# VH-VL binders against ABC transporter G family member 3 (ABCG3): the designs that were tried, part 6

Target 1, 243 residues: ABC transporter G family member 3 (ABCG3), of Arabidopsis thaliana (Mouse-ear cress) (q9zuu9r114to356)
Amino acid sequence: IAWKDLTVTMKGKRKYSDKVVKSSNGYAFPGTMTVIMGPAKSGKSTLLRALAGRLPPSAKMYGEVFVNGSKSHMPYGSYGFVERETQLIGSLTVREFLYYSALLQLPGFLFQKRSVVEDAIQAMSLSDYANKLIGGHCYMKGLRSGERRRVSIARELVMRPHILFIDEPLYHLDSVSALLMMVTLKKLASMGCTLVFTIYQSSTEVFGLFDRICLLSNGNTLFFGETLACLQHFSNAGFPCPI

## First folded at step 25 (VH-VL)

Design t140 (from t131 with heavy chain S33K)
Fold by OpenDDE, look of step 25:
Structure t140 (fold): chain C 243 residues (1-243), chain A 126 residues (1-126), chain B 113 residues (1-113)
Amino acid sequence: as target 1 above (243 residues)
Amino acid sequence: EVQLQQSGPGLVKPSQTLSLTCAISGDSVSSNKAAWNWIRQSPSRGLEWLGYTYYRSKWYNDYAVSVKGRITINPDTSKNQFSLQLNSVTPEDTAVFYCARLTYDFWSGYDYFDHWGQGTLVTVSS
Amino acid sequence: DIVMTQSPDSLAVSLGERATINCKSSQSVLYSSYNKNYLAWYQQKPGQPPNLLIYWASTRESGVPDRFSGSGSGTDFTLTISSLQAEDVAVYYCLQYHSSPFTFGPGTKVEIK
């Protein structure tokens, strides 16, 4: 996926300008992790949605998004998108939840659907939780936030997306959980899934797992490139990397 | 290289049980990337899928409606093989029976029959 | 169940000539999310099991000669042998693996004219 001179305007979102993303350029290679990083209101979520073709109707997008070299929109099912907050069915086990999703969305034999579900469970390191109730805010014995997030991601994996967009995968996670999540995602990427996700802030350790970084501030792209290049860029300027 | 070798009798009397075995080489019967199938072929019914067994955290069996209630497909992990049992056979069950592997890949959705046994003609006759 | 049909039942083609086999499904075997047709073509020679030629309607299996090609989408599919060879005499089957149960076409016998 690549984007060129991408500008997104949304009425009423900013005090001084309707431009939420300003002339952003970037790309993500297959099987890699690209992070869109920035502070609150930097436009990172908007950029992510723009790339995924999930901007709200009130938004206007300028520029171009390319998928595999074409300007064609990604068909439904070819990509996954995980919202920052996803509703899960608390009364179901992780496996049941994913299985129902597979039943509804995938063709083929039960073999195929079960296989996809099990693979998704494994990919997101949910094997130990496969038979556990998802639960919810009202369920004291439910999954923790980290596992819930993993289930949300697994839900999208059922569709076997080539590209997976994740809005704030580390949202409300502690440092340990955050690292585990990133390790899991890194493994996912290594299996051939292209990951593009947004992050507000990360530890140095987590930062090192990214392949490429798009730094946003107030809609402006401060940096785009390889993770190491980012560190060098700011170091050369006499500033620490804004992570 | 994956190879499937079938064995079993070629003649079964009506109302008896048809039994076949398929030995697997080059793959595991408990592979999470495969399903092990039985398919039969006859002039009257053509190629007909009968069912499969596969392991995904646990063993599963799915059968065609046409033979459901009479068919059992069992894996044998110790011998790396799987078997077919078809009960209460009639002359209409006369066919060439094939065991076949159905491959699976998560990302590509690859799931079709890529390896077959040599086939076994089973005749149901008094 | 998805019912598969093929036409013609038999086909006699001269060596070096094009052979065309059609397959039709009673329901679409296109999975729109991936834009893939869950259709395969098999070749079967006497005394042998079916051999995979084409999957996803148009992708040749490894080792399959270039003269074999698959086309079509949705419910209508075609297997084409651009230049029939002597070794191509066989019965050809289409298979849908989109929905349970897997169903085969009745087969098309290809012979040399």
Scores: ipSAE 0.586, ipTM 0.810, lowest interface PAE 0.7, mean pLDDT 92
Fold by ESMFold2, fold request of step 26:
Structure t140 (fold): chain C 243 residues (1-243), chain A 126 residues (1-126), chain B 113 residues (1-113)
Amino acid sequence: as target 1 above (243 residues)
Amino acid sequence: EVQLQQSGPGLVKPSQTLSLTCAISGDSVSSNKAAWNWIRQSPSRGLEWLGYTYYRSKWYNDYAVSVKGRITINPDTSKNQFSLQLNSVTPEDTAVFYCARLTYDFWSGYDYFDHWGQGTLVTVSS
Amino acid sequence: DIVMTQSPDSLAVSLGERATINCKSSQSVLYSSYNKNYLAWYQQKPGQPPNLLIYWASTRESGVPDRFSGSGSGTDFTLTISSLQAEDVAVYYCLQYHSSPFTFGPGTKVEIK
């Protein structure tokens, strides 16, 4: 996936200062982790949604998005999009939740549908939780935030997407859970999934796991490139990162 | 290289049980990436899927409606084989029977019959 | 069950000429999420099991000569042999693998004129 001169604004607000994303350029290679990083109101979630073709009606996109060198939009279901907050069904086990998603969405025999579910469970490190209730509503015993987040990602994996867009995978996670999530996502990318996700902030250890970084501020792309090049870019400009 | 080798009798009397075995080399009957199928071919019905067995955390079976209630497919992990039993056969069950591997791969999407046994003609007659 | 039909039932073609086989399904075999048709073509020579030629309606299996090609979408599909060889005398089957149970077409016998 690549984007060129991508601009997003609210409908009825066409001035440059009103634009949420301002002439952004970038790309994500197959099987890599590309991170859109920035503070609140930087435009990171809007950029993510624009790339996925998921902008709300109140927004207008200008510029170009390319998938595999073509200007074609991705078909429904060929990509996964994980919202910042995802609704889960607490009365189901993890396996049941994913299995019903597979039954509704996938072609083929039950063999293939069950196999997708089991592989999604393993890919998201959910094997020990597969037969546990999701819970987490009305003070029920249930999964912790990190496991719940991995279940929400696993649900999107059931579609066997080529590209997975994740809005704030570390949202409301503690440092330990956030590190485990990123290690899990790096392994997922190495198995062939292209990952593009947003992050507000990262620890030094999490930062080292990213393949490419798109830094945003107030809609402006401050940097796009490989993680090492990001460190060198700011070091050469007099803003080195302590490591 | 995956190979499927069939064995079993070619003649069965009506009302008896048809029994065939398929030996697997180059793969495991308990593989997470395969289901093990029986398919038959007759002049009147053409190629017809009968059922499969596979392993995902536990053993599963599923059978075609046309033979459900008469058919059993069993894996044998110690011999790396799987078998077909079809009860109460009639002359209408006369066919060439094939075992076949149904593939699965999460990222590649190769979800079809890729390897077949050599075929066994089973005649049901008195 | 998705019912598969093929036409013609048999086809006689001179060596080196083009052979065209059609397959129709009773409902769409397009998985719209990936924009892929779950349709395969098999070749069966006498005394042998079926051999895979084409999957995803148009993708040749490894080792299949490029004179074999597949096309079509949704419910209507075509297998074309651009220059028939003596070794291509066989029965050709389409298979849908979109919905359980997987179902085969009745076959098209291809002969030399």
Scores: ipSAE 0.510, ipTM 0.760, lowest interface PAE 2.0, mean pLDDT 81
Fold by OpenDDE, fold request of step 26:
Structure t140 (fold): chain C 243 residues (1-243), chain A 126 residues (1-126), chain B 113 residues (1-113)
Amino acid sequence: as target 1 above (243 residues)
Amino acid sequence: EVQLQQSGPGLVKPSQTLSLTCAISGDSVSSNKAAWNWIRQSPSRGLEWLGYTYYRSKWYNDYAVSVKGRITINPDTSKNQFSLQLNSVTPEDTAVFYCARLTYDFWSGYDYFDHWGQGTLVTVSS
Amino acid sequence: DIVMTQSPDSLAVSLGERATINCKSSQSVLYSSYNKNYLAWYQQKPGQPPNLLIYWASTRESGVPDRFSGSGSGTDFTLTISSLQAEDVAVYYCLQYHSSPFTFGPGTKVEIK
C-alpha cells in the first residue's frame, strides 16, 4: 500500500483549519509493520481510516492511495480494520466468539472454519484464553484489556486479510501487555500480513520492532521512513526522537 | 509424497454394512492441516461427497445429509488410517468409493481435494 | 445445496484442436473478500480417481500442462484445452468448494474426433 499527497478535511473538527491530515506521503510493504505515531488529535486515526477507505461521509479526501501499485479502492473484506473501541460479546468464550464470526463470513466446510479460528487464536497468543469468557460490563471475571484487544484483532484475522489496519492497539495497555502485543503483531507480519496501525507513544523497545514510522503532528508528517532512519534524522537535527 | 491406499470388500449384501479402509502414507490422520474424506461415484448420482473426519485439538466428523444416520467415518491413529462404515445398504449405494484428502492452509486458503485413493467398487447385490 | 451443471455432456475434438468445457453453478462461488472463485477442475481417466487440474477457477496445479486453462467468475466457468492431446481423453468435472456440501458437476466426456 502507498499513499501520495494525502489530505483529509473534516468540517467542525478543528477551530482554525478543517484539514486534519495535510499532504501525507508514505507506503507499507507486504509483511511489514508500519506505524503512524502522533499525539492526541494529530490526525493519525484519520490517516489510518483514509488508507483503509473508512472515512466518515463528512470527510473529504484528496490525494491518492495505491494498492499493489494500482489506484484502486480496496473492496470491503479484502482488508481488516480494528477500531480503537470494539464491542465484544462478553457472554461468549474467545473460541465461541471467533467461531461465530467464522460461521457467518467464511466459505467452506466446518473443517476450514474451525481451523481458521484455531489458527487465529494461536496467532494472537490467545491459546490459554480460548475457553475463557470474554466478560465485560456486568461480568466480574473477564479478560484483561490486552487480551480483549487481541481478541478484537483475532476477529478480523479470521477473515485472513492480507492487510490489517489497527487503530491504537496499545491503547490503555501496560508496558508488559504492550510489548506482548507488538511481539505478537511482529510475528503476524513475518507470516506475510501487512500491518498498519496507530500509536500515541512507545517505549524504545517497542519502537525497535517497527519497520517504518510515520510521525504525525497537527496533521503534518514530520517524518516517514525506516525506523532506524528516524532516529538518525532527529539525531542529525540535534533533537531527540519524539517517541 | 502423500499416498492413499484403499482396502475392503467389493461385494456387500443388502441391509448389511459396507466397510472400507484408507491407509495414509506421507501424512498423518491427525494432521491439523487436513481433513480425510470419503466420496462416492455412480452413474446415477455422479460424484458425491459423503463426509470427513479431522483433528483440531479433538476429533470432528461431518456427514452429508443423504447418508447421515447410516455413515460413520473413524480415524485410527495407531495405523494412520481412517475407515468408512455405511449401514443398511441398498442397491442404490452401489458405487466406486474414494478416500481423499482435503488440504487447508491459513494464508493460502487452499481448500480442495488434492490426493485421492485408487477407488473401490462396491456392489450391493443379493 | 449448490447445483453444478456442465456443458456439453460429451465433446469430440480433433487432435491439436481446442476443447472448451463449460460449468455453471446455481449460485455464485465468488468469495468477495479474497476476490477468488472457489471452483476447481478435475480430470478423470478410466479406472483412476479424479486428478486436480485447476483451482480457484484459473490457477493450474503444479505439473499440469500449459494447454489447460480455466476462466470465468461468479457462476459461469470454462475449462479450455488449447491443443487436445491423445492423453487428454478423459471425463472432466468441475467442483465448487465455496459452500457445504461441496458439489461436483456431472462431468464432460472428452474424446478424440
Scores: ipSAE 0.871, ipTM 0.952, lowest interface PAE 0.5, mean pLDDT 94

Design t140 (from t131 with heavy chain S33K)
Fold by ESMFold2, last read:
Structure t140 (fold): chain C 243 residues (1-243), chain A 126 residues (1-126), chain B 113 residues (1-113)
Amino acid sequence: as target 1 above (243 residues)
Amino acid sequence: EVQLQQSGPGLVKPSQTLSLTCAISGDSVSSNKAAWNWIRQSPSRGLEWLGYTYYRSKWYNDYAVSVKGRITINPDTSKNQFSLQLNSVTPEDTAVFYCARLTYDFWSGYDYFDHWGQGTLVTVSS
Amino acid sequence: DIVMTQSPDSLAVSLGERATINCKSSQSVLYSSYNKNYLAWYQQKPGQPPNLLIYWASTRESGVPDRFSGSGSGTDFTLTISSLQAEDVAVYYCLQYHSSPFTFGPGTKVEIK
């Protein structure tokens, strides 16, 4: 996926449009992990949605998005999009939840559908939780937030997407759960899935896992490039990396 | 390179059991990337899928409704083969029987019959 | 089950000429999420098992000559042999692999005039 001169405007309350993303350029190579970083209100979720073709009707996009060298031809279901917050069915086990999703959405024999579910479980490090109830009721322990987040990503993996867009995979996770999530996502990318996701903050260990970084502030792309180049760029400019 | 080699008798009397075996080379019967099928071909029904067996954490079977109740497909991991048993045969079961591999790959989407056995003509006659 | 039909039942074509085989499904075999038609074409010669020619309606399997091509979408599909060779005399089957159980067409016999 690549984007060039990408600008997104949205209707203001008393104005025609506010620029939320301003002339952003970048790309993600197949099988890599590309991270859009920035503080709240930097435009990172808007950029993610623009790349995925999921902007609301009140938003206007300018510039171009290319997928595999073609202008945006991404049909629904050939990519996955994981929202910041998701609703799960607490009365089902992890395997059941994913299996019913596969039955409803995939073609083929049960062999293929069951195989997709088992591979999604393995890919998201959910093997020990596969037969556990998702839960979520305050008096009955189910999955913790990190595990629940991985289930929400696994559900999108059932569609076997070539590109997976994730809005804040580390949202509300403690540092241990966040590290496990990022290690898991790095391994997923190495297996052939192209990942593009947003994050608000990262630790030194998590930062080292990123392949490419798109750094946003107030809609402006401050940096785009490989992780090492990011450190060098800010060091050369006299700004310390938060690591 | 995947190859499927069939064996079994070509003549079966009515009401008896048809039994065939398919030996696999170049792949494992317990592969997580394959299901192992039996398909028959006759002038009255053409090519007809009968059922399969596959392994994902445990063994699974599914059979076509037209033969359900009469059919059993079993893997044999020690010999790397799988078998067909079709009970209570009639002359209408006369056909060429093929074993076939159905593939699965999460990332590439390779999801069809890619390798077939040589075929075995089984005649059901007194 | 998705019912597959083929036409014609038999086709005689002069050597070097074009052969066209049609296949129709009772329901769409387009998986719109991938924008791919789950249809395959197989060639079967006497005494041999079926051999895969085309998958995803139009993608040639490796080792298959360029004279074989597939086209169509949804419910209507075509296999074309652009210049018939003597070795192409066979029965050709379409297969849908969109919905369980996978079902075959009745076949089209191609012969030399």
Scores: ipSAE 0.511, ipTM 0.760, lowest interface PAE 1.9, mean pLDDT 81
Fold by OpenDDE, fold request of step 26:
Structure t140 (fold): chain C 243 residues (1-243), chain A 126 residues (1-126), chain B 113 residues (1-113)
Amino acid sequence: as target 1 above (243 residues)
Amino acid sequence: EVQLQQSGPGLVKPSQTLSLTCAISGDSVSSNKAAWNWIRQSPSRGLEWLGYTYYRSKWYNDYAVSVKGRITINPDTSKNQFSLQLNSVTPEDTAVFYCARLTYDFWSGYDYFDHWGQGTLVTVSS
Amino acid sequence: DIVMTQSPDSLAVSLGERATINCKSSQSVLYSSYNKNYLAWYQQKPGQPPNLLIYWASTRESGVPDRFSGSGSGTDFTLTISSLQAEDVAVYYCLQYHSSPFTFGPGTKVEIK
């Protein structure tokens, strides 16, 4: 996936005037992890949505998005997209929740649907939680935030997307859960899934797992490139890397 | 290379049980990436899927509605084979029976029968 | 169940001529998320099991000659043999593997005229 001179404007009162993303350029290679990093209101989520073709009707996109060298708008259902906040069914086990999704959305026999679910559970490191109730907001009786996030990702993974967009997978996770998430996603990427996701900030250890980084601030791209080059970029400019 | 070798009697009397076996080579009956199927072919009904067995942490079976209640497909891990048992057969059950592999891959999503046994004609006659 | 039909029931074609077989499904076998049709074509010669020719409606299986091609989408599909060869005498079946249970067409017998 690649994007060129991507600009996103939001409709104000009666006209489009507010530029949320300003002339962004970048790309993500197959089987790699590309992170869009930035503070609140930086435009990172908007950029992610733009790439996924999931901008709200109140938004307008300029520029081009390419998939495998061809211009694409990535219509709904073509690629996986995980929202920052997802609704789970607390009364179901992890396996049941994913299985129902597979039954409703996937073709084939129960064999294929069941197999996809089991693979998704394994891929998202949820094997030990497969038979546990998802639960509600009370974590004493349900899954913790980290597991819940992985379940949300697994739900999209059941559709077997080649590209998976994830909005803030580390949101409200502690350092241990965050690292586990990134290690899990890294393994997923190594299996051939292209990952593009947003984060606010990360530890040095987590940062090292990214293949490429897009730094956003106030809609502007401060840096895009290989993760290792990011440190050099800011060092050469006499600034600390904003990670 | 995956090979399926069928065996069993070609003649069964009405009301008796049809029994066939399919020996697997080059793959495992307990593979997480395969379902093991029985399909029959007759002039009157054409090619008809009957059911399968597969292993995914535990054994599962699904059967066609047309033979449900009379059919049993069992794996034998010790011999790396699976069998077909069809009870209470009638002349309408006369057909060529095939065992076949249905493959699964998470990313490829292929869901068709890729390997077949040689077929066994089973005639139901008094 | 998805019902599969084929036309014609039998086809006699001269050597080197084009053979066209049609297959219809009672429901769409297009999976929109992947933009793929869950439709396969099999060739069956006497005394042999069906042999896979085409999957995803238009993708040739490895080893299948170029003269075989599949086309169509949704509910209408076509298998074409651009230049019929003697070894192509067989019965051809379409299979939908979109919905359980998987169902085959009744077959089309292709003979040399």
Scores: ipSAE 0.872, ipTM 0.953, lowest interface PAE 0.5, mean pLDDT 94
Fold by ESMFold2, look of step 25:
Structure t140 (fold): chain C 243 residues (1-243), chain A 126 residues (1-126), chain B 113 residues (1-113)
Amino acid sequence: as target 1 above (243 residues)
Amino acid sequence: EVQLQQSGPGLVKPSQTLSLTCAISGDSVSSNKAAWNWIRQSPSRGLEWLGYTYYRSKWYNDYAVSVKGRITINPDTSKNQFSLQLNSVTPEDTAVFYCARLTYDFWSGYDYFDHWGQGTLVTVSS
Amino acid sequence: DIVMTQSPDSLAVSLGERATINCKSSQSVLYSSYNKNYLAWYQQKPGQPPNLLIYWASTRESGVPDRFSGSGSGTDFTLTISSLQAEDVAVYYCLQYHSSPFTFGPGTKVEIK
């Protein structure tokens, strides 16, 4: 996936609207993790949605999005999109939740549907939790936030997406759970899934796991490139890396 | 390369049991990336899927409605083979029988029959 | 069950000329989330098992000559042999693998005129 001169504006009733994303350029290679970083109101979620073809009607996009070198919109369902908050069904086990999703979404024989569920469980480091109830709300006992977040991502994996867009995978996670999440996502990328996700704030340990960084501030792309190049870029300009 | 080699008798009397085997080379019958199928071809029914066996933590089978109750497909891990038994055959069961691999790969989407055995003509007559 | 039909039943084509085979499904075989059609084409020569030519309606399997191409979407599909060769004399089957059970078309026999 790549994008060139991607600009997103909100529709106004007058001549001009404030631009939410301003002439962004970037790309994500197959099987890598590309992170969109920045503070609140930086345009992170808007850029993520623009790349996924998920912009609301109130927004207008300019520029190009390319998939495998071809200009195209991402068909709904050919990719996974994990919202910041996801409601799970607490009365189901992890395996049951994912299995029902596979039955509703996938073509083929039960062989294929069962295989997808087991691979998604393994990919999200959920093997020890597969037969446990999701719980957590109505049941008072259930999975912790890190495990629940991994279940929400695994649910999107049952659609066998080649590209997975995740809005704030570390949202409300403690530092240990956040590190496990990133290690899990790094492994997922290495198995062939292209990951693009947003991060508001990360520890120095997590920063080292990113393959590429798109740094946003007030809709502007301050940097796009490999993690090491990010450090060198800000060092060369006389500033410490903002992240 | 994956290869499937069939064996078994070509003549079966009505009401008896048809039995065939399929030997696998280049893959394992217990592979979690494959299901092992039997398909038949006859003038009256064309190409018709009969059923499969596969391994995901345990052995599973599924059979076509047209033959359910008469068919059994068994793996043999020690010989890396799988078999077909079709009970109570009639002349309408006369066909060329093929074994076939149904593949699965999470990312590529190769979820179809990619390798076939050589075929065995089985004639049901007195 | 999704019923697959093919036309024509038999086709005679001169060497080097174009052969066109049609396949129709009783229900859509498009998996809309991927925008991919779960339709395959197989070639079967006398005394041999079917061999895969095309999957996802239009993608050639490894080792299949460029003269074979597939097209179509939803319920209507076409296999085209752009320049018929002697070794292409066979029966061609379509297969839908979108819904269980997977079902085959009745076949189209291609012969040299």
Scores: ipSAE 0.496, ipTM 0.756, lowest interface PAE 1.9, mean pLDDT 81

